VH-VL binders against q8rwq4r167to367. Designs and how they scored, part 3

Target 1, 201 residues: q8rwq4r167to367
Amino acid sequence: LALEDIDGSPSFLEKALQFIEKYGTKIEGILRQSADVEEVERRVQEYEQGKTEFTFDEDPHVVGDCIKHVLRELPSSPVSASCCTALLEAYRIESKEARISSLRSAIAETFPEPNRRLLQRILKMMHTISSHSHENRMNPNAVAACMAPLLLRPLLAGECDLEDDFDGGEDNSAQLLAAANAANNAQAIITVLLEDYGSIF
Below, E stands for the ipSAE of ESMFold2; O stands for the ipSAE of ESMFold2 at other seeds; V2 stands for 0.75 times the mean of E and O plus 0.25 times the DockQ between their complexes.

## First folded at step 1 (VH-VL)

Design n05 (framework fv_benmelstobart)
Fold by ESMFold2-Fast, scan of step 1:
Structure n05 (fold): chain C 201 residues (1-201), chain A 124 residues (1-124), chain B 107 residues (1-107)
Amino acid sequence: as target 1 above (201 residues)
Amino acid sequence: QITLKESGPTLVKPTQTLTLTCTVSGFSLSSYWVHWIRQPPGKALEWLGVIYHSGSTDYNAAFMSRLTITKDNSKNQVVLTMNNMDPVDTATYYCARTQEYYDSSGYLEYFQHWGQGTLVTVSS
Amino acid sequence: DIQMTQSPSSLSASVGDRVTITCKASQSISSYVAWYQQKPGKAPKLLIYAASSLQSGVPDRFSGSGYGTDFTFTISSLQPEDIATYFCQQYDSLPWTFGQGTKLEIK
């Protein structure tokens, strides 16, 4: 869906992911540092006007923000609410080996093929970045912090099909706690997928 | 006119360090990057590494432990240093530059501009 | 690393013949393949990029095709000046890797 255009050629997203894999690995704070929002919007507009290739002299921070822009603007989350629920259930397994096995099964069994391919492709780029953390200062946890909210949108929106883990009796405190727990869970799930990428995909 | 030209010693003894210089013309090293590629006699081309406009580098893992690429933008020069030379390192060494404009291929990581190459023989 | 397996290693043909050379990638590389011509004692010359795009100034008798893992390079009508070694290159992921080459000679 999101990785190829109608004629089978690589999409804007696919080209941006390849750019980051090639030119982003040695850039300190890649995916974390924000580029100027107007510059990002101009680059996205250039794509829409036919400038569909990234040149080598592009700012990697702009390209990173283009990836985030595309993911935010997707009509549906890369990972659906039911798929988020499956990932969260697998992640909560106490045994590390059983957790990894359950995450692999959840992805293989519950994800539609296009969604699995999209998630795997994005995680491949993220895994490449985190494997160069001594140069770019972006370890798996840091990469996950930047990207998890864009990949697991239903989890952060409270749309997962699980019972509430927190006490619903406190209005404001309960909401703040739930939001913090959702963000931490999303980051933790993506971190495991990055650290054990080869075992899961 | 874009040109690249390799220079340096043509004969190196085993265990010595090789230093090659690529002098460029017709473009700025502050705007483009340069790759080093070698070819043993009668064999395939082998990519060694690249230095980007920023001064950052990427190396082929097979050579990373003994390979360094540096540059001096003001002199229009890129330098390859390879330690602990062995007879199997006998090859023609090229510096090369990638394409510079948009096309439908995505990555523009094919080599349009090459130096003439310099044959380095490693022998005792 | 992505391995590029090129065949045949050598080929003898007559002027006017259709010549075909193939490259197989060990992994899917989409269309990120270039083809080069190298004459003795000279640097390689780019002929084809993006599997099928002809480099400016290159005669239209040269063409390429393929996607994924299987790629083909064709000379539709061999000319004497085409005698050279031809190499494919993948540029999908680092390190960039090349085929072992096909030496083309006249019968």
Scores: ipSAE 0.000, ipTM 0.443, lowest interface PAE 16.9, mean pLDDT 83

Design n06 (framework fv_benmelstobart)
Fold by ESMFold2-Fast, scan of step 1:
Structure n06 (fold): chain C 201 residues (1-201), chain A 121 residues (1-121), chain B 107 residues (1-107)
Amino acid sequence: as target 1 above (201 residues)
Amino acid sequence: QITLKESGPTLVKPTQTLTLTCTVSGGSISDYYVHWIRQPPGKALEWLGVIYYSGSTDYNAAFMSRLTITKDNSKNQVVLTMNNMDPVDTATYYCARIGSEFYGDYAFDYWGQGTLVTVSS
Amino acid sequence: DIQMTQSPSSLSASVGDRVTITCKASQDISNYVAWYQQKPGKAPKLLIYAASSLQSGVPDRFSGSGYGTDFTFTISSLQPEDIATYFCQQSYSTPWTFGQGTKLEIK
């Protein structure tokens, strides 16, 4: 599906993730800096025409944007609305040790296997990047800011089952505040998953 | 828990073909990659090849002309066939898996016990 | 092919000692290194992956570090059950290659 082609060999996404891990760790602003949109579209088209391998001399920013393109174009979010709700509930636990344990349980018990596998694979790449923040200037918070909207789409779209989901007002400022809170929650959740990657997966 | 076990002949004559079987229990070979790795006595581990869950294969270029890896999902078995054995091929042969959690890292998290294959006249 | 060179080839230490093993890659391999423990007559056991990530169920006295071409594996306080040969592996590019091993013995 997302990580394997029909024959079980690594997919475009898996190859792009591996490229970033090999060649992106020393690139300042990797995953944050945007590449030329035309270059990204050209490279995606080349993949569709059979150029499925990334070579060492390709632009890491283009490859990073290819990853984001694939995630944006997925028919359904890597993390479903119900799974986002489970992660948000776990994240709200005040005790750090209980929070980590609850996040691990939420992922193991509520995520369908393909979604868990996809999320874990992407987080592995993100964890590798954030572990080299001295070279690339991308700490866990920065990496989470770039990737969280693509991973937790239902949370940002207001599709999660929240205890306060009676926020149907027409006030534009209230809607902006709700959207900002959702974005902050998504970034915070992904940041915890990165900082405690080895304890959660 | 997942377990892997190698089986096959322990003695092969030069120029003969080696056939080893890896039997997996506690998990399905349809869910992960299965690799073959060997270790000559007192020497480093040497990767031979892999079979993906789809049945597609990749081989170490040094061995690709004489190596074949196949599998039977219904029996949960992976088979290594290596032609034209030579005394330098004497080694303990392991099957090992890479789970989906190690895609990109390629770390072998479960190994068979290994089977010593001696190539001698 | 990428070559992995380990040092020392053998090491003798006492229980409670800090043990350090190094591994050098013939080219930049980022953080794509795994470390394995192999006891006599047994298959290798994964201890560390991605240079510094501890495998589930492995005691926290084991650790790894490094980036690029130089990698280090450390046992913070040696235990009797740690007697084994330790191998590094590069996970950067096929064919996957291993170091020659470091044999660890108790004094």
Scores: ipSAE 0.005, ipTM 0.448, lowest interface PAE 14.4, mean pLDDT 84

Design n07 (framework fv_benmelstobart)
Fold by ESMFold2-Fast, scan of step 1:
Structure n07 (fold): chain C 201 residues (1-201), chain A 121 residues (1-121), chain B 107 residues (1-107)
Amino acid sequence: as target 1 above (201 residues)
Amino acid sequence: QITLKESGPTLVKPTQTLTLTCTVSGFSLSSYYVHWIRQPPGKALEWLGVIWSGGSTDYNAAFMSRLTITKDNSKNQVVLTMNNMDPVDTATYYCARDSGEWELPYYFDYWGQGTLVTVSS
Amino acid sequence: DIQMTQSPSSLSASVGDRVTITCKASQSISSYVAWYQQKPGKAPKLLIYAASSLQSGVPDRFSGSGYGTDFTFTISSLQPEDIATYFCQQYDNLPLTFGQGTKLEIK
């Protein structure tokens, strides 16, 4: 639903993703560099008023922020709490080969089809950007850092913590440590999905 | 106090595997990235690879076929393993902390003292 | 890989002199450059990051500037303890790469 309008035409998100793939690969700091909030809000409004096509002369940073805006406004994260738990469990496997295999299985067996398609579509754009890091200076780590909080929101919200990761604690330091670990895990998971995109999807 | 310290053999024979351990204190490996860098005598620094807070790794393509970096957060240790050592691999090996906490700045605010590894018969 | 070319390879200067070292990247790296000081037998010490930001605890006689492909590192008034080799490093893209170093000697 996020990728298509109700009449089956490409959605705002799909058009923005296509724009970044076509015109964003040579843009320094794409997805990292923020555009002006008012420009992003204006562009979203223009879409709603009938300017539904992105032209080649648009600001890529504005279009990148349009993608983030859509993901932030989704009623639910692209990856649900249970799916985040499955990814985190797979990611914790020590062997890289077993980790990749387990991530592939988790995605194939746990994700509802619309969520899998949405995640795969977004990762395809992210993979394209990171594959041109020599031109845009956004390696897989950098792309993952920018996008992971938007893709794995339940992990950051503490909705998918494994039991042994929680050592009680109502004090501030324990809560900050848990949040930091979640952020690091989200970035690391997305980085693996980007680096091994062809093996996982 | 933040410290990193390299340990391991100082002499390695050609074709053998090198294993170095970096023991850290004063910060958590769950929150910081740790890099391995080497320096042949009198030459420039060479970046080997990094292990991220989450456990993922990135390697310099020049070394990736024979290089592995692992860690054990509970032991505060990062381990470098490099196969098929050659005399040209003679260098001082450093582990270093990435200066970004939960970020990817990729410059180093704290370094180990370094350990000289000589590769000869 | 991004190549970092440093100049000069070595220089001699007197105490109180202004010393400048240059680093050139083979492609644009924005401001993603760090500078390190390395004394004989010691690990490198971070002096400058983001081309011009002074690391905490580093004397303000050290400074950096530049953007894109051309970067400079300056010691405004050389002191005896500044005898060392200085290295630039790019962190725009992996693999991380360093300049070949500039050996600074007094006299």
Scores: ipSAE 0.000, ipTM 0.438, lowest interface PAE 15.7, mean pLDDT 85

Design n08 (framework fv_benmelstobart)
Fold by ESMFold2-Fast, scan of step 1:
Structure n08 (fold): chain C 201 residues (1-201), chain A 125 residues (1-125), chain B 107 residues (1-107)
Amino acid sequence: as target 1 above (201 residues)
Amino acid sequence: QITLKESGPTLVKPTQTLTLTCTVSGFSLSSYYVHWIRQPPGKALEWLGVIYYSGSTDYNAAFMSRLTITKDNSKNQVVLTMNNMDPVDTATYYCARVYDTSGDIYEGPNWFDPWGQGTLVTVSS
Amino acid sequence: DIQMTQSPSSLSASVGDRVTITCKASQSISNYVAWYQQKPGKAPKLLIYAASSLQSGVPDRFSGSGYGTDFTFTISSLQPEDIATYFCQQSYSTPLTFGQGTKLEIK
């Protein structure tokens, strides 16, 4: 349902992704630059009121934030906790060839079809943006930094890591560092998926 | 031992093309990003661009109209070419690898270590 | 582009002093900040990465902290060999950008 409405027509998310692929590739800072929150809310409401197409004169930054809005509002993460664990375990393999092979296998063999389809679709848009980094200044690392927290939510929440360190006295600095490390891991995983998109999907 | 070393002309005339070569050892260009960074005398560091292990590149928009970064994995060399040099382009030019403790492919944030020693390029008539 | 505003531009301190340098990003960059030391005529040396992680072989008197937009670099007890220019750098997005530098001198 994330990519298609119940009648099989493209969803709000799918239309926004198509817009970014068509009109966002030359926009500097696309996906990183935030739009006015009121404008994003207005555009979401306009869609619900029957303005169901994004036209060429829309603000790409507003459309980018519409994508992020939808991903934040999804009832469950685009990638489940178990799928995040599979990706993290594959990513930790030191050999590049084995890592790419393991990421491909994890996605093909362990992801439920809706999760695989959603992740692949979003990564396709992200890959398109990062492949035009000469024009938009959004390389794979930058695109991953913006989108990874929205795609791998369980990893950021600590839900996919089976190793819980219970020392009985973790301080706030340790929690902030753990959150930062989780964000780095999420970004690194998404960066690999973008740079080796053609080998993995 | 991981090393990077810049080489090329130290004096360039205005309007000429600069070509610098970064020769690496101790790691494979098939597994690491290499960046070019410059520093005008007494000024801040300025990022020019990067070449990824895949061969893809990203450039600072301020330079992209006249800047090209290429590599030859078999020669262990990364080459920076900058057209239409101007006296304001006088700077020490560095190549640098991303910092990595794993010893394999690095796909994380762009922290720089090690750096080449740098080569001062003076643009003057 | 993300602007990194570094302060102060220069400072003088005595051996044994606690020295603090700050860096402010024009937008939130999580923990994607590194700090470099550069001595005259030499390439920069990585001291701190990911805002607070100490590079191997770097003395523990050097530390970093911060998250979001405000970052701090500290030398807990200044030594003579610490005379250098220090730079912050963001790695959140391209173009990668550096602060303007802080020149540290001993009184």
Scores: ipSAE 0.000, ipTM 0.448, lowest interface PAE 16.6, mean pLDDT 84

Design n09 (framework fv_benmelstobart; at its last look DockQ between E and O 0.06; V2 from the best seeds 0.00; counts 0 for: pae E 18.9 > 2, placed apart)
Fold by ESMFold2 at other seeds, look of step 2:
Structure n09 (fold): chain C 201 residues (1-201), chain A 122 residues (1-122), chain B 107 residues (1-107)
Amino acid sequence: as target 1 above (201 residues)
Amino acid sequence: QITLKESGPTLVKPTQTLTLTCTVSGGSISSYYVHWIRQPPGKALEWLGVIYYSGSTDYNAAFMSRLTITKDNSKNQVVLTMNNMDPVDTATYYCARLTYYGSGKYRPFDYWGQGTLVTVSS
Amino acid sequence: DIQMTQSPSSLSASVGDRVTITCKASQSISSYVAWYQQKPGKAPKLLIYAASSLQSGVPDRFSGSGYGTDFTFTISSLQPEDIATYFCQQSYSTPRTFGQGTKLEIK
């Protein structure tokens, strides 16, 4: 359980999400600006050694990268391959009202409860950040660009695809176009989930 | 490397308000925590307070009733205001930053301003 | 507030001597201690952080150790340029607090 430790108390990920919601809203470039990889790894190690709380004087960019580190290291993607396919199907609907309804149904009907809770929780933090874009300069597109590859891993890996949308052949140019389309689709899906968060969740 | 410089008055009368400005060069305060620390002549350093990325502050309880720290990211400045100055407040005032290596409580002050001596007397 | 008590208050030693300064915290602070050197008229200079980690550019004759309440700072072979006042500092709790200092002189 990514959001809770065995005793039901908040996990490192949940604490980092709370920190960013509390201290990250006014930080320019939050979730986009990188921290030193060695400092992020050190901070994760410090948690494992008993520093179980984030303190008010910690660098929000380090904490943001801790979130990304944890998501990257999860044994499986927050969104599975079959769930990615369901989101792609719903996303391609051009009518906004029908698209929102279909995205809501896809999440409610295809996601296992733990995965749905995890996705919703991460999107809540992202929505909070993007709601303060005047102060932090991170609109929904910018936040989605930073986070979508970690949430929709199977889409980026080519493990969920609509044959109708991808006509790529055997050459490297078709493979590069398919990869670019996957990245664009991942960002676009997450952007819609953020912009219509309240209607979808 | 990154530098900090304190500026402001060097002589203040008792009861007056001290205002000191810390100007940071070679880096942006939008990504750093800036602390104020003072040293009375011949005595130990005293931590006064910190301003965080968000603009939130923490103050030493001994000074918090008369201490305000603010910042202006566009000017790359952090401002200390201390009301009701007394001769015992005579000290060298430093602004300082934490290192980037380490996390949280392990991060010491490795970037210090030159310090400015403020004398409080008639 | 956590008090940091240094000993000795002053110290005289010869070039080449091993010098030891101690700090005691009024409560356990794990390893959240830094050590600074301050020369007259100058801002403090960081030497040691996290009780035992050497700051970049600091000579390896400086070292630190300790955990909990008792911390030690050592100069393994005193050099003429080491004349200064040395302070410990805890970062376990706000307000961060400093030892009163140890004035080190060369005989």
Scores: ipSAE 0.000, ipTM 0.431, lowest interface PAE 17.1, mean pLDDT 84
Fold by ESMFold2-Fast, scan of step 1:
Structure n09 (fold): chain C 201 residues (1-201), chain A 122 residues (1-122), chain B 107 residues (1-107)
Amino acid sequence: as target 1 above (201 residues)
Amino acid sequence: QITLKESGPTLVKPTQTLTLTCTVSGGSISSYYVHWIRQPPGKALEWLGVIYYSGSTDYNAAFMSRLTITKDNSKNQVVLTMNNMDPVDTATYYCARLTYYGSGKYRPFDYWGQGTLVTVSS
Amino acid sequence: DIQMTQSPSSLSASVGDRVTITCKASQSISSYVAWYQQKPGKAPKLLIYAASSLQSGVPDRFSGSGYGTDFTFTISSLQPEDIATYFCQQSYSTPRTFGQGTKLEIK
């Protein structure tokens, strides 16, 4: 379940993204604040039973968690392991201008079209939210912190193939440091994609 | 038959840390969202924060730099810790439960503790 | 933060009177409004949720209405036990915010 159902109509995810763009921009802590787990589970079940429309009086936090639920439950990450590697390589470029250019090229040239469309669509919603940070208290870094683990799952799982990654022959402290670095890298990559959205997409 | 009861010191000196405990009976805090709300004398209610049954928390931004909410499921207790108390923090502090009504658009507080008056004075 | 403004701040009425309290949100909050009754020395008691839904066990003389920014709470026939302060609350956006309260006294 990417952005369209089998009949070509907007998917649950697409409808939830549209809802957040329309009704979530003024909600403080949107995408960060957790909704009631039972309410989220019920709303997902209602979708599966054919109740796919969101009304204007839905709880924005429940809808935000529905987006996270869909992304978490996707059979494969929105960004594949090889695509994560391409993004991380581009992000490592020291020059800001060259880094942005390389991120744009990596996305345009290496991503399969469905993955590129999905990432761009989710980032569009995230960019809309971060553009209203004075109202919702969610700047690009905050939005990236909430969403990066769901978008760049292979990077966090250590599945990206990088030669200069830490050697796992050390103790548990080395593994914790590697995990923290991966989380920071994922957040930083998504933050750049949000801050320079218009230059990259 | 759900009851909530606040306990802790009634007098705190400026700059000290306040610690309040909410003890829940008649239900497990593993199944509820527990909120902390305060009311300065003669003023409006102020929402402080919530702890979800998962242990995750959300705080009012005005207080989040000095506020921590934790819980101990085995004791059925929720603890509020607020640092750097000031005389303006003098208030009755309540813990309250949010009940799920089958609709995400409603967030009432249907059960409240009796409240505990905390005076911040030298 | 969403500001909730109640009117009036206090009122005096006679037993049997129809009492109306209003609450205005600083921005549209759909129907995410609750009303509470607080008697001296007591915790607040939920009366109305979702702008117009009556809480179980609450007498039907209490009612609520409104949508968007303007909300009304009504007691159709005031009883002596209704002497209290009444508060509106929004739960549309964090932080949850309350009105300043309306103190109701009997003449």
Scores: ipSAE 0.006, ipTM 0.432, lowest interface PAE 13.3, mean pLDDT 84
Fold by ESMFold2, look of step 2:
Structure n09 (fold): chain C 201 residues (1-201), chain A 122 residues (1-122), chain B 107 residues (1-107)
Amino acid sequence: as target 1 above (201 residues)
Amino acid sequence: QITLKESGPTLVKPTQTLTLTCTVSGGSISSYYVHWIRQPPGKALEWLGVIYYSGSTDYNAAFMSRLTITKDNSKNQVVLTMNNMDPVDTATYYCARLTYYGSGKYRPFDYWGQGTLVTVSS
Amino acid sequence: DIQMTQSPSSLSASVGDRVTITCKASQSISSYVAWYQQKPGKAPKLLIYAASSLQSGVPDRFSGSGYGTDFTFTISSLQPEDIATYFCQQSYSTPRTFGQGTKLEIK
């Protein structure tokens, strides 16, 4: 749904992902560097008015922020609260091999097919960018830092954290630490999914 | 890091055609837009045109009737052809690349070739 | 085409001086301005882009400002190695156009 328009053609999001995969790999700071907010808003409006193709001479930073705009505006997170909980539980497994296997199983078994397809598609773009880190300076950790908050919204909102790790509600210091831990966990989960993308997907 | 190097004749007679080659090392022109810019002695730089990664081009209207920019991705080369040379076309010719960073039209030229002086004289 | 007019055309200053060069566009170009340094026989070197953003590896004594039609390039404390010609460039519309340059000399 998010990747296709009603007629089955590629959506704005899918076209932007394809653009970044093709033209973003050699762009320093791609997905991290912000574009002009007015230019991003204009480009989104131009699409809505019928300019449905990205051309090769468009600024990759603008297109990257278009991707972030679409993800931020989705009515629900690409990863639901129950799926975030499954990923967080799998992420905590000590053995690397068992952790990867559990992440693969969590994605295959707990995600509705549309959500799994969407997450996998976005991660494919992110994996492509991080595979060119020598040229673009965006290793898996850097790409994950930029994108994880948009993919794992329930984790950052405290909706899928385990009770023991987020006791929250007693004082502001504990709540600030819990928020920082949620952000670190979200980034770490996405980093593992990128580093072992071929093994997980 | 990426380097650009212009090569070709340094002396051309009036009415002849100039052909210059920009050879790129340390990067691929299949992912870059290569520009040609010239500087007449003691005068301002003049933008001539660009070839996009797709092979399409955009030219300065003042030179458009005389310019052709082409590329060969397998040789990592961009070629400038300028017809009907005149003594006023005497200049140092540069190939250049836009930065990876910046938004759209904010992207300046961060990599330049060393330049090649072309003299148009009988 | 958009004309970029620099002033002064030449400038003489002492080491340690604050140097200011201006560039005026023939129409509004927002902040689509870059500044370059060029030494004799060499290709231009990028210093400032987007009117005020410092290029990587450029000393922070260089700065730029401006919006619309009037742009300023500043060297906060002139060094001996800063002797060069400086010029602005607009990228608002095709063709990209350059200022005529300001030749900076010591003393």
Scores: ipSAE 0.000, ipTM 0.424, lowest interface PAE 18.9, mean pLDDT 83
ESMFold2 (binder alone), look of step 2: mean pLDDT 89; pTM 0.910

Design n10 (framework fv_benmelstobart)
Fold by ESMFold2-Fast, scan of step 1:
Structure n10 (fold): chain C 201 residues (1-201), chain A 120 residues (1-120), chain B 107 residues (1-107)
Amino acid sequence: as target 1 above (201 residues)
Amino acid sequence: QITLKESGPTLVKPTQTLTLTCTVSGFSLSTYYVHWIRQPPGKALEWLGVIYYSGDTDYNAAFMSRLTITKDNSKNQVVLTMNNMDPVDTATYYCAHSEGYDLFGTFDYWGQGTLVTVSS
Amino acid sequence: DIQMTQSPSSLSASVGDRVTITCKASQDISNYVAWYQQKPGKAPKLLIYAASNLQSGVPDRFSGSGYGTDFTFTISSLQPEDIATYFCQQYDSLPYTFGQGTKLEIK
């Protein structure tokens, strides 16, 4: 899907994820701190022109933003609307034990394999970063805040089954509240997946 | 503005269970962290545990076997339950707010505290 | 658990004096230290985080420094309203732990 090129070699996304895992763990604010947008665009263009490897001397913030750029530009969300609904239903279970079990089951049973593999790969990088929060200041909540909107796009767009009775005929304040709630739910779901990564994957 | 307020019984008999409720305002429990911290009279502060906005928890190992923290996001409430209370558990109990990132684990807003006395 | 040891246990100073309190961690905690002020009958108030960052709304006469195991908290010019007990706290590792406190008294 997004992790390999047509010849089966690692994609730009996979190479960027590997770079962050190797060189980003000690970088304060990694994934949150924005790089110069012109530098990010230049690096993406260099990849298209044949500079496909990330070297140790690259700016980790630029590489982090390259990951976000790729995820935002994907034609379809890493997690589909139905998969978002499954995650949201599992997350709403009040018991921590049952919630974790239900999230594991939802991912195993409802996700198409390419989507499950992509989500797991990205969460692996995110988990690695949050596991080094003492060095980089990015705990699971902070990493989730940066990445959740890119991973759970249908939830943010109001496309999930559990929220489809909220109609766009409302006033602006109701729409803003719904958007804020969706963002909080997305962040909360990703935070749980990071905190219990080893139990879920 | 962010506010927190503890409520619950102020007198507990030995072996009984303590239940305290923290009611929050000015932030969403779906977004931020709430900690419980206690202070015996005239002594240092002691961290008990945290509930993350995800609903997960971490506890001080010294209390883990008898401590539970839960929350209800819709009610803006966090509940601390501690079993088998002993006179040495007499303390002022606080709930406190924490942000993520570089402020995670620091307590920028506190409740007023509630003194819980454990005696026969 | 990480032990936080404060010195001194109590300190007397005059208005306008420079006051220094130290805190030692039993192991390397980087810059994950916060300092709190607590007045009698009140909840603690966060003054300093990340060893040296001043919390918003806190007067700039308060400052912190240190890295690793040795940390210092300073009041550059003591004011009467600064009479309180001060606590350091590490937040590098669970469980979070506090120093025993330094009681600041005047004269």
Scores: ipSAE 0.000, ipTM 0.447, lowest interface PAE 15.5, mean pLDDT 85

